# Designs tried in a protein design chat: VH-VL binders against Probable ATP-dependent RNA helicase DDX59 (DDX59). Part 20

Target 1, 164 residues: Probable ATP-dependent RNA helicase DDX59 (DDX59), of Homo sapiens (Human) (q5t1v6r416to579)
Amino acid sequence: NVRQIILWVEDPAKKKKLFEILNDKKLFKPPVLVFVDCKLGADLLSEAVQKITGLKSISIHSEKSQIERKNILKGLLEGDYEVVVSTGVLGRGLDLISVRLVVNFDMPSSMDEYVHQIGRVGRLGQNGTAITFINNNSKRLFWDIAKRVKPTGSILPPQLLNSP
Short names: E, the ipSAE of ESMFold2; O, the ipSAE of OpenDDE; V2, 0.75 times the mean of E and O plus 0.25 times the DockQ between their complexes.

## First folded at step 10 (VH-VL; framework fv_zilovertamab)

Design x2 (from w5 with heavy chain E106Y; at its last look DockQ between E and O 0.70; V2 from the best seeds 0.00; counts 0 for: pae E 2.6 > 2)
Fold by OpenDDE, look of step 10:
Structure x2 (fold): chain C 164 residues (1-164), chain A 121 residues (1-121), chain B 107 residues (1-107)
Amino acid sequence: as target 1 above (164 residues)
Amino acid sequence: QVQLQESGPGLVKPSQTLSLTCTVSGYTFTDYWIHWVRQAPGQGLEWMGIINPSGGYTSYAQKFKDRLTISKDTSKNQVVLTMTNMDPVDTATYYCARLDFDYSGYYFDYWGHGTLVTVSS
Amino acid sequence: DIVMTQTPLSLPVTPGEPASISCRASQSVSRYLAWYQQKPGQAPRLLIYDASNRATGIPPRFSGSGYGTDFTLTINNIESEDAAYYFCQQRSDYPLTFGEGTKVEIK
């Protein structure tokens, strides 16, 4: 069972919003996966998370060696990292059973990718939450996501419903 | 005020190793990423590599991966570029630059003045 | 590698007129595009980051637009001091890559 939350967040406000989410005791349930669409962005954001929130954070993307990625994933499962900032490098079928919160910091490029990323939570009967940032630059998949979220009983922010 | 300054030999012989130092001041050294960019005379900018604040992570352009090493000396507030087997084609102005990723989510960078490295016999 | 292609490579402009430089990425770089100005004998200076945000101290006559693969740097009311090379840079993927550069000359 995955609770899906869509938030309207303009690009300059995304990082601040993420920090707010990570600082929210009701939402933050480590380990947290944060998905981004930029490798360097993942690196920078992970460092920022550590600096601003004090949380143990690491980035993962294809520029890192396979060994490094394996170690990061192992660390995630073992609780070594509270936040993992990832590009779409996490393969399908990877069972991250401990993940309870996913933040789509950047809008996924497709519904398949969206489903793949939010599928990282709510496995094996566990409840999970997926938060997705959307704005004027990433409205393409809004209606598709909205259609998917609606049957789950999740509430869409009024800002999204009133947005053209 | 933020300041970056490159230093090192202005002349290197072919096959020798280049060592450049980027000395930074005006901010907390361990808070920012540093990247190196070079520019051959009359040519464009070429990204070489980057190092994270702690110095534990680096990324290099494929072109330089076998010759280039970027490291940090936190005690001296310095980032060091080491490139082996220099060739005349490596003649360029070498820049270090800070990549600022602030709390508000804005990007900024500060560049050093650059240092010309000539590779010649 | 993501290839950044700038057009034109040379742009003569009359003072007071606008200048427009295009930067095309071989694949989407989202908003992760920066523009730099470089004058002779100087280091590059950041003009625009994240495609459309002016860096600190950059005059309003400089503006950036675009998303994905197509980006534009616009300089309104060109001044003599704007004579320089301009470079786009993507930060979306390693390695970071620059455009070829555009030489803006004042007529």
Scores: ipSAE 0.550, ipTM 0.856, lowest interface PAE 1.1, mean pLDDT 91
Fold by ESMFold2, look of step 10:
Structure x2 (fold): chain C 164 residues (1-164), chain A 121 residues (1-121), chain B 107 residues (1-107)
Amino acid sequence: as target 1 above (164 residues)
Amino acid sequence: QVQLQESGPGLVKPSQTLSLTCTVSGYTFTDYWIHWVRQAPGQGLEWMGIINPSGGYTSYAQKFKDRLTISKDTSKNQVVLTMTNMDPVDTATYYCARLDFDYSGYYFDYWGHGTLVTVSS
Amino acid sequence: DIVMTQTPLSLPVTPGEPASISCRASQSVSRYLAWYQQKPGQAPRLLIYDASNRATGIPPRFSGSGYGTDFTLTINNIESEDAAYYFCQQRSDYPLTFGEGTKVEIK
C-alpha cells in the first residue's frame, strides 16, 4: 500500500529537501514522479535536479505537445528518465504507469488532485511512498489532509496540528 | 560582470524580417534561460517568448507564434530574436533578460538596456 | 493566457505617505509574482519576486504580499524618486504575462 508522509517544508527549503530525498538510497526508488504547481517551475526544477544530483530528469506539462508528452512517458517506461517533474494530473498516460515514489513538491490545490497524484504509487499491488511538502500556503487544506492521512497511522507535522 | 546587450537594426521597413541579438557575458551562457520583452513607446511591457539555451526549448506568446522565432548560438553566447512581416505597430524597445535563481525562487534581475526598433517606410 | 489586472492605473502620491498597488490574476499563480519599477528610457528594475522577496539592493520601504490571485505592492514612506511606472508579472504559466502598469506620480 501507499505510505503517505507529510513534511513541513517552507518554500525556500523545498529544493534542498527534494535533493536530500533523491540522494537517500533508502527512499529513492526510480522512477520518481515530482508534482509542482507551475509549468516554468517544473522546467526549472527538472533542470536543477539533473545538474545537482546527476539523475536523468525531464519535465512534463500541457505546454508540451501531445507527441512530446507521449515520448516522455515512453522514455519513462524505458528507463530514460529517473525523475519526471509534472504539473498536476496530466491525464490517461500517467494513470497507466506505476512508480515507487511520488513527491508532491507543491501541495495540490484540492484533495481530489492529491488523491490522484498519490495514486500513481503502489498500483498493481506494489508498495510505495508518497511524500508531500506543506506549509502555511496550504492552510485551507490542513483539515482535509489530517482527515485523510491520520487514519493511515502516519505522524503529522506538529505545525499542521497546531494550526486548527 | 553579468551583462546582457541587445543589438540589431534601429529601423526596419514594413513586411521585412527583424533580427535582434542578445549577447551575454560574465556567466556560463547555457546555465540560464532568457526571455524577450518589448515595450511600444508610451505603453506597457509585453512578454514575447523565452528560450532555454541549454537545449533550445522555446515558448512564445500566442500573438507572436506564427512569425516569431527565438534561437541561440552557444559558440557566440547569443540568443537571437527573429520576427517576420514587421508592421508599424511592432515599433518598440526590445529587451532581453536572464532568469536568475536561488534557493528562494526564480526572478529576472539582469536585463539588457534595450534596443529601439522603428518600423516605418 | 493568464490576465493580470492592475489597480489603480494612475496613482498620485504624497511624499512620506504609504501607497499600494493591486495586481489580480485571472487564475491562481500561487506565489509566482514579481513587481518591477520602470522610469522613462530605462529597463524594468526588479523590486519583488515570488510575491514577497525583495530583490538585492531594494530598500525595505518596498514590500509585497499576496498568494493565489490577489497581490499587493506597498511602498511605505514614498520618496520623490519613487515616481515611476510599476508592473506585476506572473511566472506560473506560459506566457509570462505582465499587468498593464500603474503610473505613480508625485502630487
Scores: ipSAE 0.521, ipTM 0.826, lowest interface PAE 2.6, mean pLDDT 88
ESMFold2 (binder alone), look of step 10: mean pLDDT 88; pTM 0.872

Design x3 (from w5 with light chain A34N; at its last look DockQ between E and O 0.56; V2 from the best seeds 0.00; counts 0 for: pae E 3.2 > 2)
Fold by ESMFold2, look of step 10:
Structure x3 (fold): chain C 164 residues (1-164), chain A 121 residues (1-121), chain B 107 residues (1-107)
Amino acid sequence: as target 1 above (164 residues)
Amino acid sequence: QVQLQESGPGLVKPSQTLSLTCTVSGYTFTDYWIHWVRQAPGQGLEWMGIINPSGGYTSYAQKFKDRLTISKDTSKNQVVLTMTNMDPVDTATYYCARLDFDYSGEYFDYWGHGTLVTVSS
Amino acid sequence: DIVMTQTPLSLPVTPGEPASISCRASQSVSRYLNWYQQKPGQAPRLLIYDASNRATGIPPRFSGSGYGTDFTLTINNIESEDAAYYFCQQRSDYPLTFGEGTKVEIK
């Protein structure tokens, strides 16, 4: 169904890790959705992606109108953007989007949102990958992450498993 | 050495248009985003808006959107704040600040010294 | 807009002793909380970014903690030069918003 990869990434290393994923021909399958938890961060990260990788990138968040959000998501499906960086509050339009790669640059604050975000991958029977960055800021969810991901056979980071 | 310096009139009359300039040095102008923050006398800080000097992208706080423009002049290493229809409540010290964008976060790492703008008849 | 509430607004301190300032957000700002120091007549100076990271050149006696809605700036060995205003600021949502400030004064 959805291949769920959990990576331990400290906040200072997150951008470098994202650029490595986007440059990895085995992982990078455009279009890509990248989820962050900060609107300014979405704006800046999308620019950094375009500047560093040359990929067509744009941000999307709730300060954009419903029409603008629809047009950005349509452009993602039509190839106008290879990477879209989103805060995850996109409403009903996102529910119809299916991609092959999702990156949770920031771990969402709840497992319900995690499931919603990875659900952008693999719809219509297609295979896909969801990669999620975690660190100690997400300790409250470690048990829930393990419960969700262990049955899929994915290897969990030892820092999560050995967390005090 | 990184420096930001605000310049412009210290006194404007009500209804006039304010133009403030942020001149930067010590780094490549287009590498960092610049924003404007103001501080009324004896009060806290208020974020106004931001510009990306490389592409000219801007975003403004909603309360200023109808009278605030932030622009750039790359040849002079300058960002310009223009605010129309000034009112005495706009009396404040105006700062420009550089946004540092590292791998982990975003913060204001360099500030100008600020320029006081008094709006009075 | 996210409202940032600082307590206390005035904080008398004794040199050599610790002091702390609280900042509460009206909704979660995750880790995206910065602290600034402002001496009278000067521009703000970044102390702590993203809740707990010291900015370049900031002495180790300054530390920050918190996540979500509740944040604390701690100064562990107050020096006379630490008399200043201190502001928290969230960068989670537009518009970016600041706390009202805490005036730290040497007793």
Scores: ipSAE 0.433, ipTM 0.766, lowest interface PAE 3.2, mean pLDDT 86
Fold by OpenDDE, look of step 10:
Structure x3 (fold): chain C 164 residues (1-164), chain A 121 residues (1-121), chain B 107 residues (1-107)
Amino acid sequence: as target 1 above (164 residues)
Amino acid sequence: QVQLQESGPGLVKPSQTLSLTCTVSGYTFTDYWIHWVRQAPGQGLEWMGIINPSGGYTSYAQKFKDRLTISKDTSKNQVVLTMTNMDPVDTATYYCARLDFDYSGEYFDYWGHGTLVTVSS
Amino acid sequence: DIVMTQTPLSLPVTPGEPASISCRASQSVSRYLNWYQQKPGQAPRLLIYDASNRATGIPPRFSGSGYGTDFTLTINNIESEDAAYYFCQQRSDYPLTFGEGTKVEIK
């Protein structure tokens, strides 16, 4: 069971919003996956998370060696990292059973990717939460996501609900 | 105030190894990744690589991966660029730079003044 | 690698007129496109980050637009001090790559 939350967050405010989420005791359940669409962005954001929140954070993307990625994933499962900032490098079928919070920092490029990313939580009967940031620059998939989220009774941004 | 400064030999002979140092000040050394970028005379900018001073993780452009090593010395707040088998084509101004976002979401760039390295016999 | 192509490479402009520089990426870089200004003997200076955001201290006459593969830097009301090279740079993927640069000259 995955609780899906869609938040309207403009690009300059995304980092701050992420930090707020990570500092929210009701939402933050380590380890947390944060998905971004840029490798360098993942690297920089992970460092920012460590700096600002004090949480143990690391980035993962295809630029890192297979060994490094394996070690990061192992560390995630073993609790070595509280936050993992990832591009879409996490393959399908990877069982990250310990993950209870996913933050789509950047809007996924497709519904398939969205489903794949939020599918990282709520496995094996565990409850999970998926938070997705959306704004004027990333609202292309909103209606598709909204259709998926609506049956769950999850939160949708009023900015788009009140717009034609 | 944030400051980056490149230092090293201005002249290197062909086949020799270049060593440049980027000294940073005005902020916590381990908080920001450092880029190396070079620019041949009259040419464009060329990204070489990046290092995370926290832990020493690096990424290199494929063009330089066999010759380039970027390292850090935390005790000195320094990032070091080492490039082997220098050739006249490697003659360029070499920059180290901090390119990152602050907490407010504003992107900032801090560049060294650059150091000219001439490869000549 | 993502190849960045700038057009034109040389741009003579009369003071007071606008200048427009195009940057095309060989593949989508989303919004992750920066513009730099470089004057002779100086390090590059960030003008625009993430396609359309002016860096701190950059005059309003500088603006950026675009998304995906096509980007534009616009300099309105060109001033003599704007004579410089301008570079686009993508940060969407490693390695980071720059355009060839555009030389803006004041007539």
Scores: ipSAE 0.721, ipTM 0.895, lowest interface PAE 0.7, mean pLDDT 93
ESMFold2 (binder alone), look of step 10: mean pLDDT 94; pTM 0.945

## First folded at step 11 (VH-VL; framework fv_zilovertamab)

Design y0 (from u01 with light chain A34N; at its last look DockQ between E and O 0.04; V2 from the best seeds 0.00; counts 0 for: pae O 11.4 > 2, placed apart)
Fold by ESMFold2, look of step 11:
Structure y0 (fold): chain C 164 residues (1-164), chain A 121 residues (1-121), chain B 107 residues (1-107)
Amino acid sequence: as target 1 above (164 residues)
Amino acid sequence: QVQLQESGPGLVKPSQTLSLTCTVSGYTFTDYWIHWVRQAPGQGLEWMGIINPSGGYTSYAQKFKDRLTISKDTSKNQVVLTMTNMDPVDTATYYCARLDFDFSGEYFDYWGHGTLVTVSS
Amino acid sequence: DIVMTQTPLSLPVTPGEPASISCRASQSVSRYLNWYQQKPGQAPRLLIYDASNRATGIPPRFSGSGYGTDFTLTINNIESEDAAYYFCQQRSDYPLTFGEGTKVEIK
């Protein structure tokens, strides 16, 4: 019961698009889990979210200690953070997280990871949304993305459909 | 006009503690992370560590972790590099640089001019 | 640590000709690869950020490409002022490691 939205977003425009999503009253249901492919990028993006939107945000990645990661995930469940920016699965604690909105700010490197990341969305009786930003850097996965998302009825970007 | 300027001693004796200051101007000090990079004479660039001036978060390269502290003084718009037990192999030009992130659509690179630190005698 | 390997380490060039420098990461750094130029007595200067984006004020003859582990800096129509050291740096993972550098010199 996961609505999978694919958006064509060039890398320089990704931050602005994320802020638009976080300000969209229809989509934004905290807490929001945002996936990126860069530890430094996670740290910088979480600071940018706080600065621009005022939302309580923090990053999580493997440079943080196991204790820090546990405390961040606990805080997410307890409402201390409205946005958490993560580089991916950080052990068993992430398996317990369920949210209403996931944003793949960066497309993961494999469809296995994509499935894992969108699996953070939804509970019985509640629907959820996974929004994924793509561009030519994820061209390798376009066929797999289309095959998975097309049956859900979601509109795919024409740039993905017109890619050779 | 954004400026970064390193300052500190040019000569340090072995076993002494080095303290270098990076003074910034032309922007809001807490808006950008600062990292330190050094370059031994005739050698390549070596990343040392980074600080978020807003909250004081730091990360260090493993080889420096036991000797290096990067700190801040927000009232002076300064980042301070402190490195204990200096050795002649630490002779290098030390740079501070402002980190920017690429998702704004614009990216500006700001480095200090560097300061040479010689460790001898 | 992610090891950045540059090839070649020395690159003699003739003005007006193109040149390219390769940078290989020991593991994927996605798009997060910068290129720097350093002339004698100066701080490094950013040329290309995030694989392919020219920094402000950098001439169009500089271009970058690549994703993941393999990256290329291309300098078209080499000019005498392009003689310098060129370094790649990854910013995907801490520590933010540099390549060894490539010395570009006029033949």
Scores: ipSAE 0.542, ipTM 0.813, lowest interface PAE 2.4, mean pLDDT 87
Fold by OpenDDE, look of step 11:
Structure y0 (fold): chain C 164 residues (1-164), chain A 121 residues (1-121), chain B 107 residues (1-107)
Amino acid sequence: as target 1 above (164 residues)
Amino acid sequence: QVQLQESGPGLVKPSQTLSLTCTVSGYTFTDYWIHWVRQAPGQGLEWMGIINPSGGYTSYAQKFKDRLTISKDTSKNQVVLTMTNMDPVDTATYYCARLDFDFSGEYFDYWGHGTLVTVSS
Amino acid sequence: DIVMTQTPLSLPVTPGEPASISCRASQSVSRYLNWYQQKPGQAPRLLIYDASNRATGIPPRFSGSGYGTDFTLTINNIESEDAAYYFCQQRSDYPLTFGEGTKVEIK
């Protein structure tokens, strides 16, 4: 099972917010998966994470060879990487048992993808936390996110709250 | 049944550090967030912070951010509150609580009995 | 932080009469407003969650209304056992915040 946290974060503030999360000693528990919506973004963000936080970070996306991906995932599981910035290239059958924190830096395009991404934690009886950045560019999924998260007792951003 | 119980010293000297433990039972420890709330004698309720036992995420009221730490011990089903530099003004009954929705979609509150902490020389 | 303001702070009520307590938020909390009852020596007890939903086991004489910034807890046909402090609490955003509390006394 996954504890879901929804944060209202405007696009210009996303990097800073991510760095805050990664620098939070009580929250950060490597390895962390960060999901983004584009390959270039993954590369750039991973580089930024390394530069700003000093954490060992790597990106994974479809333009990396299968061997590279396998090595990255192996490294993740073995603790070689503290942060992995990924597009939606991780297979559903992949068991990342060491991952305790997922950050949806970019909102997935669908609830199916959302569930898929957050499902990277909380596997094999392990509980995890999924932090999702949401803003005005993600309005399409506001209702669905609210419906899914609210029953868990998690607080939703006021901007996301619906009228009765 | 769901139970929460606070434990710790009832007396703390000024400038010393308070440590309280919340022991939970009756459900899967990591499924629900735990709140700390205190209440000074004759005063209202004051939210202090929250922890997600799954992963250890915490959030604190700004008032306590610099001297409050909430942690968890999964092996013991315990949440620990640590607050430094205690002052007589911190004298209060301290509660841990589970405030959340259950799987049925209904909101439930489970509170400990509270533990009185007196800060005095 | 969202500031919750309750009025009145003290409310004497005659048995059988209704009691109303107001809670105002400094900013909109949508419907995410809870009401608690607290008796001396006890932990708070949830009465109403999300503005108007009675918690399990709460008598029908307790009701809540409101949305946004203004909320009301109503106790119809007040009973002696209803003497207590009542608190509103918003769960719209962290930090969670409570009202000052209202002391309901039975005349």
Scores: ipSAE 0.000, ipTM 0.565, lowest interface PAE 11.4, mean pLDDT 90
ESMFold2 (binder alone), look of step 11: mean pLDDT 94; pTM 0.945

Design y1 (from y0 with light chain D50Y; at its last look DockQ between E and O 0.65; V2 from the best seeds 0.00; counts 0 for: pae E 3.4 > 2)
Fold by ESMFold2, look of step 11:
Structure y1 (fold): chain C 164 residues (1-164), chain A 121 residues (1-121), chain B 107 residues (1-107)
Amino acid sequence: as target 1 above (164 residues)
Amino acid sequence: QVQLQESGPGLVKPSQTLSLTCTVSGYTFTDYWIHWVRQAPGQGLEWMGIINPSGGYTSYAQKFKDRLTISKDTSKNQVVLTMTNMDPVDTATYYCARLDFDFSGEYFDYWGHGTLVTVSS
Amino acid sequence: DIVMTQTPLSLPVTPGEPASISCRASQSVSRYLNWYQQKPGQAPRLLIYYASNRATGIPPRFSGSGYGTDFTLTINNIESEDAAYYFCQQRSDYPLTFGEGTKVEIK
């Protein structure tokens, strides 16, 4: 029940593409969860989102205390944050959060992680979209991505289809 | 055009508190995070801590957490490093540097020239 | 803390030949790794960011590679002005730790 969109985005263009997604009235359905693979990157990206788009944004990762993480996730549920940028596990109780859009800014390191991250979308019966940025740094997973996404009818990037 | 400049006392006695100022110009002060790095004579680089000037968020290396404070003065475009209980082993050149994390294909790294702080009686 | 281990710590080089410096992280830093050059009496100068991207004004004889825990700075056609200290820094996790440095010197 998750619409899986795969976009070819070179690393220098990832921030611009994210801002385009957040400004797209058909794609942007707060709250939005953005996954990155770097704690510093999460902190900097969430600040960039807030400064550039005006959306309420914050980061969550393991340098934050359990209490702080719980308060951030409560704020996401209550509309205090429209965008949360995370490095991974969001903590206990997150299965109740209704998230309509997930963006894998960085491709997860395994397909198991990919499945768990896109599983944050559409919980509690809501429709949702997961958008994942890929490029040549993700090519270890191209076959697995294609196998999972092709049956959904989503158009795969030609650079993925033409990869050796 | 973008410039960072460290300033401070140069000489500090053991047990005293050090205060160093990083003054920035040529860009909007609150747009970029600033971190501090030190280098003892003849030694490698040691990351100390970082501040987000817009919100005041800080993070410190564990080694310094008990005696390091990084703060800001937005009216003067300054970041201030304060470190208590200085010891001769803290003798080093102290650098401030602007953090850049950008996927645009252009990446500019800006460091101050450093200021030597000697801790001795 | 993520420990960055550089090898070798000292690297004598001959002008015109290639040289390589390794940087190994104690846990994955993805590609959030910078390389810096530092000449005596100067602040560090960024060479490579995001593991493999050359900073503005850096000649193409400098290149970086690697992902995760194992990274390499390569200098092709060593010039005499390349004698310096070289440091890697991870920027994935706080604190943003540096390697111990590699002294490159003309032999």
Scores: ipSAE 0.415, ipTM 0.780, lowest interface PAE 3.4, mean pLDDT 86
Fold by OpenDDE, look of step 11:
Structure y1 (fold): chain C 164 residues (1-164), chain A 121 residues (1-121), chain B 107 residues (1-107)
Amino acid sequence: as target 1 above (164 residues)
Amino acid sequence: QVQLQESGPGLVKPSQTLSLTCTVSGYTFTDYWIHWVRQAPGQGLEWMGIINPSGGYTSYAQKFKDRLTISKDTSKNQVVLTMTNMDPVDTATYYCARLDFDFSGEYFDYWGHGTLVTVSS
Amino acid sequence: DIVMTQTPLSLPVTPGEPASISCRASQSVSRYLNWYQQKPGQAPRLLIYYASNRATGIPPRFSGSGYGTDFTLTINNIESEDAAYYFCQQRSDYPLTFGEGTKVEIK
């Protein structure tokens, strides 16, 4: 069971919003996956998480060696990292059962990828939360997101519902 | 105030090694990644690499991967660029820069003034 | 590598008129596209980040648009002080790459 939360967050406010989420005792359930759509972004955001929140954070993307990525994932599962900032490099078959919170810092490029990313939580009957940041830069997916999330009873931002 | 300043030799002979230092001030050194970017005279900007002063993680453009090393000296708040086998084609103004969001969510770019490096016999 | 292609490379503009510079990426960079202004003897200055967000202190006459592969920097009511080189830059993937630059000249 995945609780889906869609938040309207302007680009300049995303970083701060993420910090708020990570500092929210009701939402923050380590380890947390944060998905971004660029490698440098992953590196910078992970560092920012460490510096601002004090949480143990690491980035993972394709520029890191397979050994590094394996170690990062192992560390995630073993509790070495509280936050993992990732591009879309995690395989579909990867079992991340311990993950209870996913934050789509950047809106996935497709609904298929959206489902893939939020599917990282709530596996095997476990409860999970998926928070997705959306704004005008994600207009192409407004309809698809609304269509998918609205039936679940989740509250959608007015900007999303009122957008053409 | 945030300041970055490049320093090093303005003249390097072919085949020699260039060493440039970026000294940062006005903020916690380990909080932000540092870029190196160069610009040949009258040409465009060329990204060379980046370093995370916290831990020393680096990434390089493929063009420079075999002869470029970026390192840090935390005790001096410095990032060092080392590039071997310099050639006249490497003549350029070299910049170090901090390009990132601060904790407030605003994006800031801080560049050094740049230092001209001429490679000539 | 993601190749950034700017057009035009030279842009003469009459004061008061608008100027538009195009930047095309060889592959999608999402919104991770920056615009920089550079004047002779100076370091680049950030104008736009995330494709359409003005950096702090940048006048409203500067605007950016686009997503994916096609981006545009627009300077409305061009002023003499706007004479400079302008560069787009993607930060979506390593290595970071810049456009060739566009020289904006005031007629």
Scores: ipSAE 0.304, ipTM 0.795, lowest interface PAE 1.8, mean pLDDT 91
ESMFold2 (binder alone), look of step 11: mean pLDDT 89; pTM 0.890

